# VH-VL binders against Argininosuccinate lyase 2 (argH2), part 9

Target 1, 199 residues: Argininosuccinate lyase 2 (argH2), of Mesorhizobium japonicum (q981v0r135to333)
Amino acid sequence: ATELQRHSIPIPETWLATSIRDVENILAHGTLPVVVKPVSGSGSSGVRLCDSAAAAIAGFNSAKSVLQDQVDLPSPDILIQQYVEGKEYSAEIIAYDGKLHCLGILAKHKGPPPCFVEVGHDFPAPLLEPSLQELASFASGAVSALGLEFGPAHVEFVITESGPVIIEVNPRLAGGMIPVMLSHALGTSILDMVIRLYA

## First folded at step 4 (VH-VL)

Design a04 (from B4a with heavy chain G99K R102Y; framework fv_benmelstobart)
Fold by ESMFold2-Fast, scan of step 4:
Structure a04 (fold): chain C 199 residues (1-199), chain A 118 residues (1-118), chain B 107 residues (1-107)
Amino acid sequence: as target 1 above (199 residues)
Amino acid sequence: QITLKESGPTLVKPTQTLTLTCTVSGFSLSSYGVHWIRQPPGKALEWLGVIWSGGSTDYNAAFMSRLTITKDNSKNQVVLTMNNMDPVDTATYYCARKKWLYGYFDYWGQGTLVTVSS
Amino acid sequence: DIQMTQSPSSLSASVGDRVTITCKASQDISNYVAWYQQKPGKAPKLLIYDASNLETGVPDRFSGSGYGTDFTFTISSLQPEDIATYFCQQYDNLPYTFGQGTKLEIK
């Protein structure tokens, strides 16, 4: 995350909380609203949008209980993150031979707060070609800043009124149906292409 | 405050290379692309090209054989280089930023008039 | 390239008049049109985007309409400060292209 900041690429402010005291300390100097989520959670489980201190504390306790499915997990790590409002997109990128190639831009559809359940994707994102180039260039810049020279990368970001913000950069293929969807659209197996690049 | 400002030579001789610099403030070149647009005296605006936030470029085919746009994010500068200038290239040159996800320009530099003559 | 043709190329009108400028695209560009005002020696100023949306801070006497290939820009009651050249721009695809401009003068 700090590497992106070193290249002046916007990311949400993020804090780690292990106790209610941590939550209170973060909010004493932080800006509401925030998103409270478990660092090891999947999807929308335990994720909450919080616009008050009371909501953030409740969100912390909720996220903690999700991580404590097992009695063996007594000290959960919870992320408290600046809420980023805007249109959300993802990019699938392949790094090969020192170059970055954007395979596609997807528009992401999420359910209403506080849970932000991912409800669908549109591929390609229903945008004009110049906008797709703009998004692809921005996502490629983030991957480049992380120094990824080989392999697939999945970038999630939001376009806000003040510009783009990177939510997540994963040095792997996207989950679910995204690789299948891109393979159909491109007429080529994305998985086969990735394997061929590194075989 | 968001600003863009063009600078460079105002007089160029035929066959010479034009180099213009756009210095930006109030936003990051890692987040926004910068476009170059020119306007011959009394005529329509002509889009020349763009350098996107990640460093990729797109050029108007009419100019691409002699046009290069580069940038240095750390200096907040975008540079336009155009080879083989001709009197017909006399124009006010603007750098501009477009609104994200749209194609209209929300901020423009003041423009710099470049005259090409012997 | 998408060609944008404006009419008229110049127009003289009186304060209080309704002024209409049209722009025709050489192909379907949906609603991806912006209109700019340019005063002598100045950079263009955005007035309208997405064919009909008024930019923040722009007076409501300015309006736009149209879809597909035919677009209209209107000043409902001309004011002296509206003396300028007006340009349409398509942003359906690269290269972005502009109309030739309409020079508006007060009688």
Scores: ipSAE 0.639, ipTM 0.872, lowest interface PAE 1.3, mean pLDDT 84

Design a08 (from B4a with heavy chain R102S; framework fv_benmelstobart)
Fold by ESMFold2-Fast, scan of step 4:
Structure a08 (fold): chain C 199 residues (1-199), chain A 118 residues (1-118), chain B 107 residues (1-107)
Amino acid sequence: as target 1 above (199 residues)
Amino acid sequence: QITLKESGPTLVKPTQTLTLTCTVSGFSLSSYGVHWIRQPPGKALEWLGVIWSGGSTDYNAAFMSRLTITKDNSKNQVVLTMNNMDPVDTATYYCARKGWLSGYFDYWGQGTLVTVSS
Amino acid sequence: DIQMTQSPSSLSASVGDRVTITCKASQDISNYVAWYQQKPGKAPKLLIYDASNLETGVPDRFSGSGYGTDFTFTISSLQPEDIATYFCQQYDNLPYTFGQGTKLEIK
């Protein structure tokens, strides 16, 4: 069980795929639409919203190609994630001196389907101050559930009609810090953390 | 079904501390904040404060110096503590929930009348 | 703090009458206003949100309007079960504030 699940913080159904057969098995459970993305890499490269089995397979092949171009040949791991419909936000948080500080909330703008490209962000999100406090508290709660006591964190989440859902929690580095420092602060590797949060 | 229910003492003496518990069902405290609102007999509703889903709080400045809201997500409970009670604090105390990104309350507890009297 | 002032403080009306209650905010609050009905001994019940949206399950004789600082709540044809106190609430900013209430009595 992940720490987010232990704290009853909602996350979308997520599956790891290493082959087309894995994609087909995942989709047999009626999970469309899905987001197909590489487990590692940079930015939104290779991320795709898929509303059919053919699109999901094409998205898997695309993401796998992107991953192999960017990384030194581990077996390509592709995430297939249930698409969560709602307004998407991100929070920039820093853990320092035993406290969590939300530096800001951004509203995320998505490009048109089926290729899901981030087209921009509004900072601060154009919301009333109480709503910004509500979002900041939720994102900080997710970071706290992971036990982060030092360092930066980037939280992506969606507000649905039935409540909030965490899409991703990334320990982001700033100021020349190296990945081992984030792994130290979190007690796990960045890649392992992503898999654990959504597996 | 979403429910909230207040519990605690109905009589408090002047200078004592009031402790009220709100027990929730049908939703997670990790996903929704809970607000405390009171109403003196025959008077307007007065917002006291909130504990948000992540544990941070906001309080009405008029009560901030003597008000604390805490919670235990695993027990589905939110606790309001108010120090130095006075007869003017006699009121029905409600806990309530709102939808995300809104500020209107779609779910309320039944309320508990707290009388402050010697 | 944003102050909400209701008018009238009380009124008496007959079944079938059109009843209007107003609420004035001390500053621009856009459409961030809700209206509640409260019967004796009960918690408030949400009727209207975002100034003019009817809550699910609420009879269509209830309506709201307004923007900025001036808001109106209307019951188009008063029914006996509508005897209650009605409150407006702003949620533009914290602290959330309520009007002083309008006590509605039926003749």
Scores: ipSAE 0.658, ipTM 0.878, lowest interface PAE 1.2, mean pLDDT 83

Design a17 (framework fv_benmelstobart)
Fold by ESMFold2-Fast, scan of step 4:
Structure a17 (fold): chain C 199 residues (1-199), chain A 119 residues (1-119), chain B 107 residues (1-107)
Amino acid sequence: as target 1 above (199 residues)
Amino acid sequence: QITLKESGPTLVKPTQTLTLTCTVSGFSLSSYGVHWIRQPPGKALEWLGVIWSGGSTDYNAAFMSRLTITKDNSKNQVVLTMNNMDPVDTATYYCARKGWLRYGYFDYWGQGTLVTVSS
Amino acid sequence: DIQMTQSPSSLSASVGDRVTITCKASQDISNYVAWYQQKPGKAPKLLIYDASNLETGVPDRFSGSGYGTDFTFTISSLQPEDIATYFCQQYDNLPYTFGQGTKLEIK
């Protein structure tokens, strides 16, 4: 997160919570809504957008439960992050030999409140080609700032009136149907492409 | 605050090359593309081209054979080079930024620099 | 290239008048139209984007409408500071193109 700040890449306020008391203290000084998510290698399970103190506490307990099921992981901590209002996008990137390749930009769709659960993606994002190029360049810049020289990366970001804000960078492929959608659109296996980086 | 400022020669002779520099502040060239637009005195605006945040360029076909846009992110500068200037190229030249996902409409403009082409 | 044609090329109006300017695209551009205000010696200022969305900080007497090929820009009650040239712009496709401009002056 510090490396992104050093390169002047926008990120939202983020807090670490280890107890319900921490959640309450964060909410007393922060602004709802917030995103509650576990700190782990998987990163995606237990993520919730919460618009009330009760929802944030429930989200914390849910995220904690997910981490406890993965007992071999070193960090039990939960992140609470300022919600950034705007249209949400993700980018799938592969790093190889110091070069970054953006495989695609997707638009996220959120369901109704109270937790705005993700309900789908559009690929490619329904934007003009110049805008897609601009988003791909931004996402690649974030990956570059973190020093990723090899392997896949999944970047999540929000476009605000003041510009883009990174909400998550994961050094792995996206979950669910995203790799399948990209493989179909590109006429090649994304998994095969990643595996070949090691050959 | 967000600013863009054009600089360069105000008088160019026919057949010479024009070089203009756009210096930006308040945002990163690695995050935003910069466009060049010109306006002959009393006439409409003409879009010349763009350099995107990732370094790729797009040019108006009417100018592409003599137009080049480059940048240096570390210096916060975008450079327009146009070869073989002609009196009809006399215009105020602007650099401008588009907002994120605002496609091709421009939320911030430089002050403009008048370039006169005459012998 | 997409051609943008504005009407009228110039108009005179009195303070308090309703002013309307139109812009016609040579092909369907959905709602990808912006409107700018330009005062003498100054850069254009964005007023309207996506045909009808008012830019932040712009007075609500300015409005836009339209879809497809026909677009309208309106000032509901003209103020002295509104005297300027107004331009429409399409951004459906490259190259981006502008209308020829409408010069607005006080009677």
Scores: ipSAE 0.000, ipTM 0.488, lowest interface PAE 11.5, mean pLDDT 78

Design a18 (framework fv_benmelstobart)
Fold by ESMFold2-Fast, scan of step 4:
Structure a18 (fold): chain C 199 residues (1-199), chain A 119 residues (1-119), chain B 107 residues (1-107)
Amino acid sequence: as target 1 above (199 residues)
Amino acid sequence: QITLKESGPTLVKPTQTLTLTCTVSGFSLSSYGVHWIRQPPGKALEWLGVIWSGGSTDYNAAFMSRLTITKDNSKNQVVLTMNNMDPVDTATYYCARKGWLYRGYFDYWGQGTLVTVSS
Amino acid sequence: DIQMTQSPSSLSASVGDRVTITCKASQDISNYVAWYQQKPGKAPKLLIYDASNLETGVPDRFSGSGYGTDFTFTISSLQPEDIATYFCQQYDNLPYTFGQGTKLEIK
């Protein structure tokens, strides 16, 4: 999050919480609603929108418990992030020889609040080509700001009333069916492509 | 306990300006956008515009030349101003709160105020 | 603008009947559809959001389905208190737009 802020990439206010006391201190100075999510989580797994202090504390405890179910887990850090209102998208990017290739922009569909379980994706996102290009450039800019020269990156962002905002960048392939969907659309295996980068 | 309540004049003459106030309770305007929707008697609902939590606005293009939405977070009030009222603008005017995330369904509505535009 | 075409415009049914109302969007709107109930002189009340999710406190005889351009709202067993006008709404893009409404009456 700090690196993205340093390079002037729009990102919501984000805080690290290691205890309930941290959550309370964050909420004393932050604006509700907030999104509570594990730093070590995969994609949107374990993410929860919280509209009260009690919900945020419950979300923190739930996220921490889920991470502690892993056998060899490093210390779990929980992110608390200001909620941003807008349509949610993701970009799948591959870096090779210092060049960034956006493989696609997907629209993200979520279930009911407050847990917002991911229920589907549209690929390509149902946007006009100039808009898709603008979103691809924005997402690539975020990946570039983090210095990625090789490998895959999964970028999550929201289009707000004030413009696009990065909510997460993961230097790994997206979870679920996204790599399969992209492989079908591109007529090639995304996993094979990633393997080739390191051969 | 979440409430929204519209207030303002119920009778407006043609060419005059309408000003309606929406007073909210049980939530913060810094956290939620508030929309204005109207309904002419016996007709469909028509979205007029919104003021987002951050203060930016979006308007239906059909009304943007004569419509302004403002707010005062400290007073818990959102104000709709519409210029050059015409008899066809006779409608019940509602303010409503948006649902969660980018989902633009309306989970809480004011009671509505009927504004009649005539002589 | 996205047009929402609702049918039928009016419907007469008996208590206990299964009632179905449809809504068609002029373009793909994924699942960004809500359904509202409006009784005379009252504000609309949210029943269904995201095409198929039942709002908290709403009876389970109400349901919704659909994706893309074609959406359906169903009352599985009509009760007298369900007599109202029903509206669909898209929220995929601004301006948000509503269907013309379906007036439901008892036979």
Scores: ipSAE 0.000, ipTM 0.436, lowest interface PAE 16.6, mean pLDDT 77

Design a19 (framework fv_benmelstobart)
Fold by ESMFold2-Fast, scan of step 4:
Structure a19 (fold): chain C 199 residues (1-199), chain A 119 residues (1-119), chain B 107 residues (1-107)
Amino acid sequence: as target 1 above (199 residues)
Amino acid sequence: QITLKESGPTLVKPTQTLTLTCTVSGFSLSSYGVHWIRQPPGKALEWLGVIWSGGSTDYNAAFMSRLTITKDNSKNQVVLTMNNMDPVDTATYYCARKGWLERGYFDYWGQGTLVTVSS
Amino acid sequence: DIQMTQSPSSLSASVGDRVTITCKASQDISNYVAWYQQKPGKAPKLLIYDASNLETGVPDRFSGSGYGTDFTFTISSLQPEDIATYFCQQYDNLPYTFGQGTKLEIK
């Protein structure tokens, strides 16, 4: 997320916490509400919107519990991020031979707070073509800023009154049904495309 | 601070070409599209067209045969050119910005410039 | 093109009155409607977007509602500074189109 800041790509204030003391220190300098999530958590697992210090501490403990149950996660650290209000979107990007290809822009549908459980996606996002192009360019810019020249990338962002804000860039395929939805819409296997990149 | 400002006011004779420049400040034309809207005296607003952040354009079909919108990101300027002006084109012309996702509501407007078309 | 029919074309009300303006789209536009206030000699000012969302800094006496083809804009308690012309706008499809406006006067 630091690399995105260096390239002036909008991102919310984000902090890493390893202890309850870290959470307290972060909240002394930050603004509520915040989103508490595991660094490598998927969807809504361990993710919580917190509007108080007590809720943030509880969210931290819950996120730690989720990480302890997942054997593949690279880091046990918990992410605390300023909450960004707005419509949430994702972009699926493939980098190949020095070029970035946006496979699609999706609109995310989430349930009510505090958990914001992901309840669905619309593909393509219900926007006019020029708006879809603007979002694809924004997402591609974020991927480019991170130096990704080969492989898949999943970009999550929120559109606020003041413009788009990146909430996450993952150098991997999206989870769940997104690759299935894109494969169906595009008439080709997204998994096969990714495999071919590495072959 | 976000601002948009149209050139003018201007007087145009029938059949002449109108050129208006919108100068923006406080945001990048690489990040936001700019729209042109006009309002004849005492009448409703009429959308003319847009130039998107990436440089593509869309025009109202009623005007597209005589309307061109261009921009220069480095100068922070958007230019509207309209050929073959007629007295019915007399109006206040606005340039306006919308946010990234909005299909076309306008959060910031220029002050407007009066274009009078008469002999 | 999507036609936006606004009513009434003008109205007079007293300070403190509840004022309602309606806007009808010629086809389904979901919630993609904005409402603007325009004072004489000034550019329009955004008040409401997405049919019911209040723009930042706009007083809460202004509200909007509706979905599909029928939309309503309300001023819950009219103030002297609210004298203006009000316009609805659809942004579901290009070209964007506006209502003909409602001129609001205070008696």
Scores: ipSAE 0.000, ipTM 0.469, lowest interface PAE 12.2, mean pLDDT 78

Design a20 (framework fv_benmelstobart)
Fold by ESMFold2-Fast, scan of step 4:
Formats: sequence, C-alpha cells, structure tokens
Structure a20 (fold): chain C 199 residues (1-199), chain A 119 residues (1-119), chain B 107 residues (1-107)
Amino acid sequence: as target 1 above (199 residues)
Amino acid sequence: QITLKESGPTLVKPTQTLTLTCTVSGFSLSSYGVHWIRQPPGKALEWLGVIWSGGSTDYNAAFMSRLTITKDNSKNQVVLTMNNMDPVDTATYYCARKGWLRGSYFDYWGQGTLVTVSS
Amino acid sequence: DIQMTQSPSSLSASVGDRVTITCKASQDISNYVAWYQQKPGKAPKLLIYDASNLETGVPDRFSGSGYGTDFTFTISSLQPEDIATYFCQQYDNLPYTFGQGTKLEIK
C-alpha cells in the first residue's frame, strides 16, 4: 500500500500486469527473481516464484487462468513483486481503543523452490527477547501507518541484510492453525478476543 | 553510509530540562531503533533508553521518571528529553544503532555531545 | 540490574605483550557480552560480540571468551594503536549495563 510508503516503511517493488506485454515491460526494467500472484486475497492459487522471463510469463498465464475460474467479470490484475530474500516472520496484532497489542511473533519455514510453500511456523520465534520486541514494534508501526484502530491484523515481513521489509498486511486473523496455536500458547481464545472487540 | 549525529545545548543549569537531537542518515527510523547512552567524565557508559522502529520505547528505570525519547521519521530525527538536570548528569551523550536480529550491542555510534550541568 | 565488574581498572604493558582483561556479571548472562574500544575524545568502537565473535574489520589479535558470569578479552600481541579504554557490556536483560572500563597504557 501507498500508505506504507508514505510512512517510509519498506515494501517490495510491486507492479500490476494485465497482459504479457506488461510482464515483459516490468522485467525489462526490474530484476529477477519475482513473485507472480493474483491480486485476490487469502486461499488463492497461482502464486509462483519466477527466476526467468519465461517462468514469469507462464506464472502470469497460470494466475490469470485461476482467477477466471473464480469470477464472472474480467479477471483482476496480476501482481508481480520483487522477491525479498531473508528470514521470514509474521506478527498477530489486535487493535482496540486506539492501542495496538502484539499477540505474538512467528518464524516462517519455507519449502524448496520454485513453488515456495510454508512448511511450518515456530511460536514464539526463537529469538532473544529484545529482538522479539523490535519485531513487534516494526509490525505494529506498519499497522499504525495503515490507520487500523480496531480489529485483528496479520503482518508478514522479511528481515533482509538492509533491514525489514513488509510483504503483506491483512486486516483479519491469520489463516489456518495460527489462531489455534496462539490460543494454546497464550492460554486464551483468540477468536473470543476478536468477538469481544466487536461486542 | 550510515551516520548518527547528536546536537543540542552544551550547557544546562541545575533543575532545567535537557533536549538533545540525534540526526541519522543512511537508514530509515521506520526500520531501525535508536538508543541513547551517556558517559560521565572518566566513568562507565550508562544506557538510558531506546525508541524502536514502530515508536515504542524502553527506558532505564533509574531515569524513567524524567526521561522521554521521541522521534520524527520524516525528519530523520530522534529527540531525548531529560527533566530536572543535576550536576551529576554532566556527561557525553551518544545515540547509537544496532543491526537487525543482533543483540543490543551497538555497531554505529554518533560522535557524542558533552553536556555540562552547572550554575 | 545486572552489574558488570571489570578488572583491572588500569593496565600498563609493552608492545608485543599478551593483554587480558576480565569482566564478571552478577548473574548468568549466557554469552550475551560485547567488548568495545574507546580512544580519548571518540565514541566506543565495537570489537567483540556474543562473547567471542570478532566484528568485521577488527584485527584478529583481539579475541573474547567466556560464558555465564565470567568473560575475558585478550589482545594477543599489543600494538601501539591499541592504547585505549576497553569496556564490556551485557545485553541479556534491560537495562543494558557496562563495566567500569580498563585503561590500557604502554609502559
């Protein structure tokens, strides 16, 4: 989001493509590898790490085909994003009454290329306590920059040689088993907490 | 190139408030925290506090009641404010940064600014 | 607060000598210790982190060791440019604390 850039929070260079010509133009001025994915939200297929122009074009066609199966109107644009290499983390944050509360930091584990699949999470991330606070503060800053003052947020980011980069901020609970894992670790129901925010 | 530079008054009278500014370049305050550390003449270094990238702060309990650290990311500036200065607060004040996922040991320091507290 | 007790407070040695400085923590801090060099009028410079890891660009005559409560910093062969005050720091817990310093001089 442009709001993250407005607050000088690092995000990967990102482009929208509607045609193969767009993909070619993006690659002419960018660097490989790139991530090709549909603009659609969680659960969408067609996400691919591409290390060549041919792979990126194939990824674009694949992503567009997936979206055409799911919508009646013309498919949404396909997102092409620079690949950010580094240690990957996520943060689960709750916003309430103008305050942000970080519930936990998780370390992400990925499978082998070229189709990067998350194979696991560690909670809490196996880091020194001050590093966990630093990560929590960074993620909370991103949520704050987007103006989220109420409700849950899931932040995905990577730590590069040059510092942290936000990959994604979702104003909703994390998918899959993450809320269950956090509920067990914290001794309380994350879903109950979210429900009580709106009650 | 990464740099940090302290600026502010070099003389403060007892009971007055000290305000120091740390101006950074070569990195973003949205991505890195900044620590304040002081050193009285001929004495050990004392960690005062930190402002993290997202704006949260941690302070040394010995100074917490009179110490505030704030920042303006767009100006690349971190500000330390300390109330009720006393002659024993005479020290060189440094701002410093650490690398990501490293412990809180500091690989980049400002040059320091000597603040003398006397009447 | 964790107290870091450094010894000796001052040390005189000759060029080529092996110099050892010690630092003792008041409680177990694992290997969360850094060592700094500070020359007169200048900011501290990081030399060692995680008790024994040498910072990039630092000469390999500098080394550190230790775990738990007892730590040592060594200069294997003293050079004239090594004249400085040396400080240890713990970062296991807030507030971060430093030793009182060891002033190193040439005889």
Scores: ipSAE 0.212, ipTM 0.695, lowest interface PAE 4.1, mean pLDDT 82

Design a21 (framework fv_benmelstobart)
Fold by ESMFold2-Fast, scan of step 4:
Structure a21 (fold): chain C 199 residues (1-199), chain A 119 residues (1-119), chain B 107 residues (1-107)
Amino acid sequence: as target 1 above (199 residues)
Amino acid sequence: QITLKESGPTLVKPTQTLTLTCTVSGFSLSSYGVHWIRQPPGKALEWLGVIWSGGSTDYNAAFMSRLTITKDNSKNQVVLTMNNMDPVDTATYYCARKSGWLRGYFDYWGQGTLVTVSS
Amino acid sequence: DIQMTQSPSSLSASVGDRVTITCKASQDISNYVAWYQQKPGKAPKLLIYDASNLETGVPDRFSGSGYGTDFTFTISSLQPEDIATYFCQQYDNLPYTFGQGTKLEIK
């Protein structure tokens, strides 16, 4: 996140919470509404839009339960993030031999607040080709700023009135149906590509 | 305040390479792409290409073989390089930014720089 | 490439006249059309976007309409300062393409 800021790439204010006291301290110095989420690229599981201190604490407890079930994460920390309103998109990127390849841009569809249930993805995002190129380039720029030289990356971002904002970057494959949709569209297995990178 | 300004040589000889610089102010090149558009005297506007916020480029196929667009975000500069200039490339060259995301119309233009290709 | 054809290529009109310029796309471009005004020695100025939306600060005598392949730009009451060349542009697909321009002159 720090590297994104150093390259002037827009990100929402984000705080790390490990306890209810941390949540209270963050809210004392932050602005509602906030999004409370586990440290993961896992859709809407444990993610909540919170417009009050009570809702944020409830969201923290929910997200903590989700993280305790995920053994692949190195830290059980919960993220509290400024709410960013806009159309949400994601990009699947592969870094290979110093080059970045954007495999696709998807439009993310979430259910109603405060618990955003992921209801689907459109692939490719229903946008003009020039818009897809613009979004692919922005997402690739974020991955580049993080210094990723090899492997997959999943980028989530929103388009606001003031421009794009990165919500999440993680150096792994997206969950759900995204790898299946990309594999079908590209005529190749995304999982096979990832395996080949590590073999 | 958003501004763009083109600079570079105004006279180029046939077969030489043209290099133009667009200096931007009031926005970040890491968040917005910059387009190059040219206009021969008395003729229509021609879109040449773009360098997107992340550094990737798209070019008009008619110019792709001799056109390169690069940038330096820290200097707020975008550079257009076009090889093998010909008298028919005489035109006013503009850099432009579109007024919003997910659209392709241009609200912010540089003043333009006339490049004459002559022996 | 998507071709944009303007009609007429030039016209002469009197102050106060209603002026209409048309633009035809070679394929369906929905409403992804912008109109620009260009005065001699100046960069183009955006007037209309998304076929019919008036850009902020642009006088309301300027208007646009159309969808699909046929687009119209209108000046309801011509003023002396409106003498310029007008261009349409599609942004449905790359490369972005412009009409050949309509040169507007006062009689």
Scores: ipSAE 0.296, ipTM 0.704, lowest interface PAE 3.7, mean pLDDT 82

Design a22 (framework fv_benmelstobart)
Fold by ESMFold2-Fast, scan of step 4:
Structure a22 (fold): chain C 199 residues (1-199), chain A 119 residues (1-119), chain B 107 residues (1-107)
Amino acid sequence: as target 1 above (199 residues)
Amino acid sequence: QITLKESGPTLVKPTQTLTLTCTVSGFSLSSYGVHWIRQPPGKALEWLGVIWSGGSTDYNAAFMSRLTITKDNSKNQVVLTMNNMDPVDTATYYCARKGWLRGYYFDYWGQGTLVTVSS
Amino acid sequence: DIQMTQSPSSLSASVGDRVTITCKASQDISNYVAWYQQKPGKAPKLLIYDASNLETGVPDRFSGSGYGTDFTFTISSLQPEDIATYFCQQYDNLPYTFGQGTKLEIK
């Protein structure tokens, strides 16, 4: 997002495509490989790493078909994003009473490209406490830059040799087993906590 | 090339406030935390605190009551402020970066600036 | 706070000697220790990280070992340019703490 760039938070170069011609124009001015994903996708559904123009076009068509099954749009928007190589992490954050609370940092395990299907998570991420605090601070900075005042946020990012890069920020709790894992580790229900804060 | 450079006054009187600036190049403050470390003449290094990439801070409890670290990402600057300086605070002050490896360590240091506290 | 205790505080050795410096942590820090070299008037230079990994560009006469609470730093064949103060540092937890330093001199 533009707001993340305004606050100098690292994000991959990102483009919107509504047609195959858009994909071709983006590739003419960008660099491979790219990640193709639906704007409103969940998990890895419709997400694809593309190292050629043909793969990017196929990925666009795949992502478009996923969106058409779930929404009533004649031309759904597809996101094309530069590929960022590195270890992938996520942060679960709660914004309440003007303060951000990082509930945990998780390491993500992805299946092989091109689909990047999630195959598991480690919680807490197998990093030192100071490293976890640094990643929590980075993720909280991204949430703060977007102006989220209340509610849960799920931040996905990749650690590169040059540092962290935000992949996406979602104003919702993570899917799958993440809330269950955090609830167990923290000795409290994450879902109950969210309900109590915002009911 | 990655560099960090400290700047500020080299002489401070007792009870005054010290302000030091660390100017960085070759990396973004939105991606890396910056630490402040000091070394009194002939003594061990002392970690003072850090400002993380997202803007949160952690301080050594021994200094927390009089220490503030801030930054301006757009200017590539980190600022250390320490109140109520005392002659025992005479030291070379360094800013340093930690790498993004699992076993984190200080991979780049500034040249250091000697701050003498005397009447 | 985790205390790092270095031994010896100072050491005199001849060119070509094997030099050993030790560092003891007050609690288990796994392998999360780094070693630095500091020459007079200069900032510390990283030599070893994760107890035993040699930093890029550092001569292979420098080595480290250890796990848990006891760590060792070795110079296998001392050279004149190695005259410096050496420090260990733990990064298992905040605040980061350093040993008191070992001053190495040529006799």
Scores: ipSAE 0.016, ipTM 0.551, lowest interface PAE 7.4, mean pLDDT 79

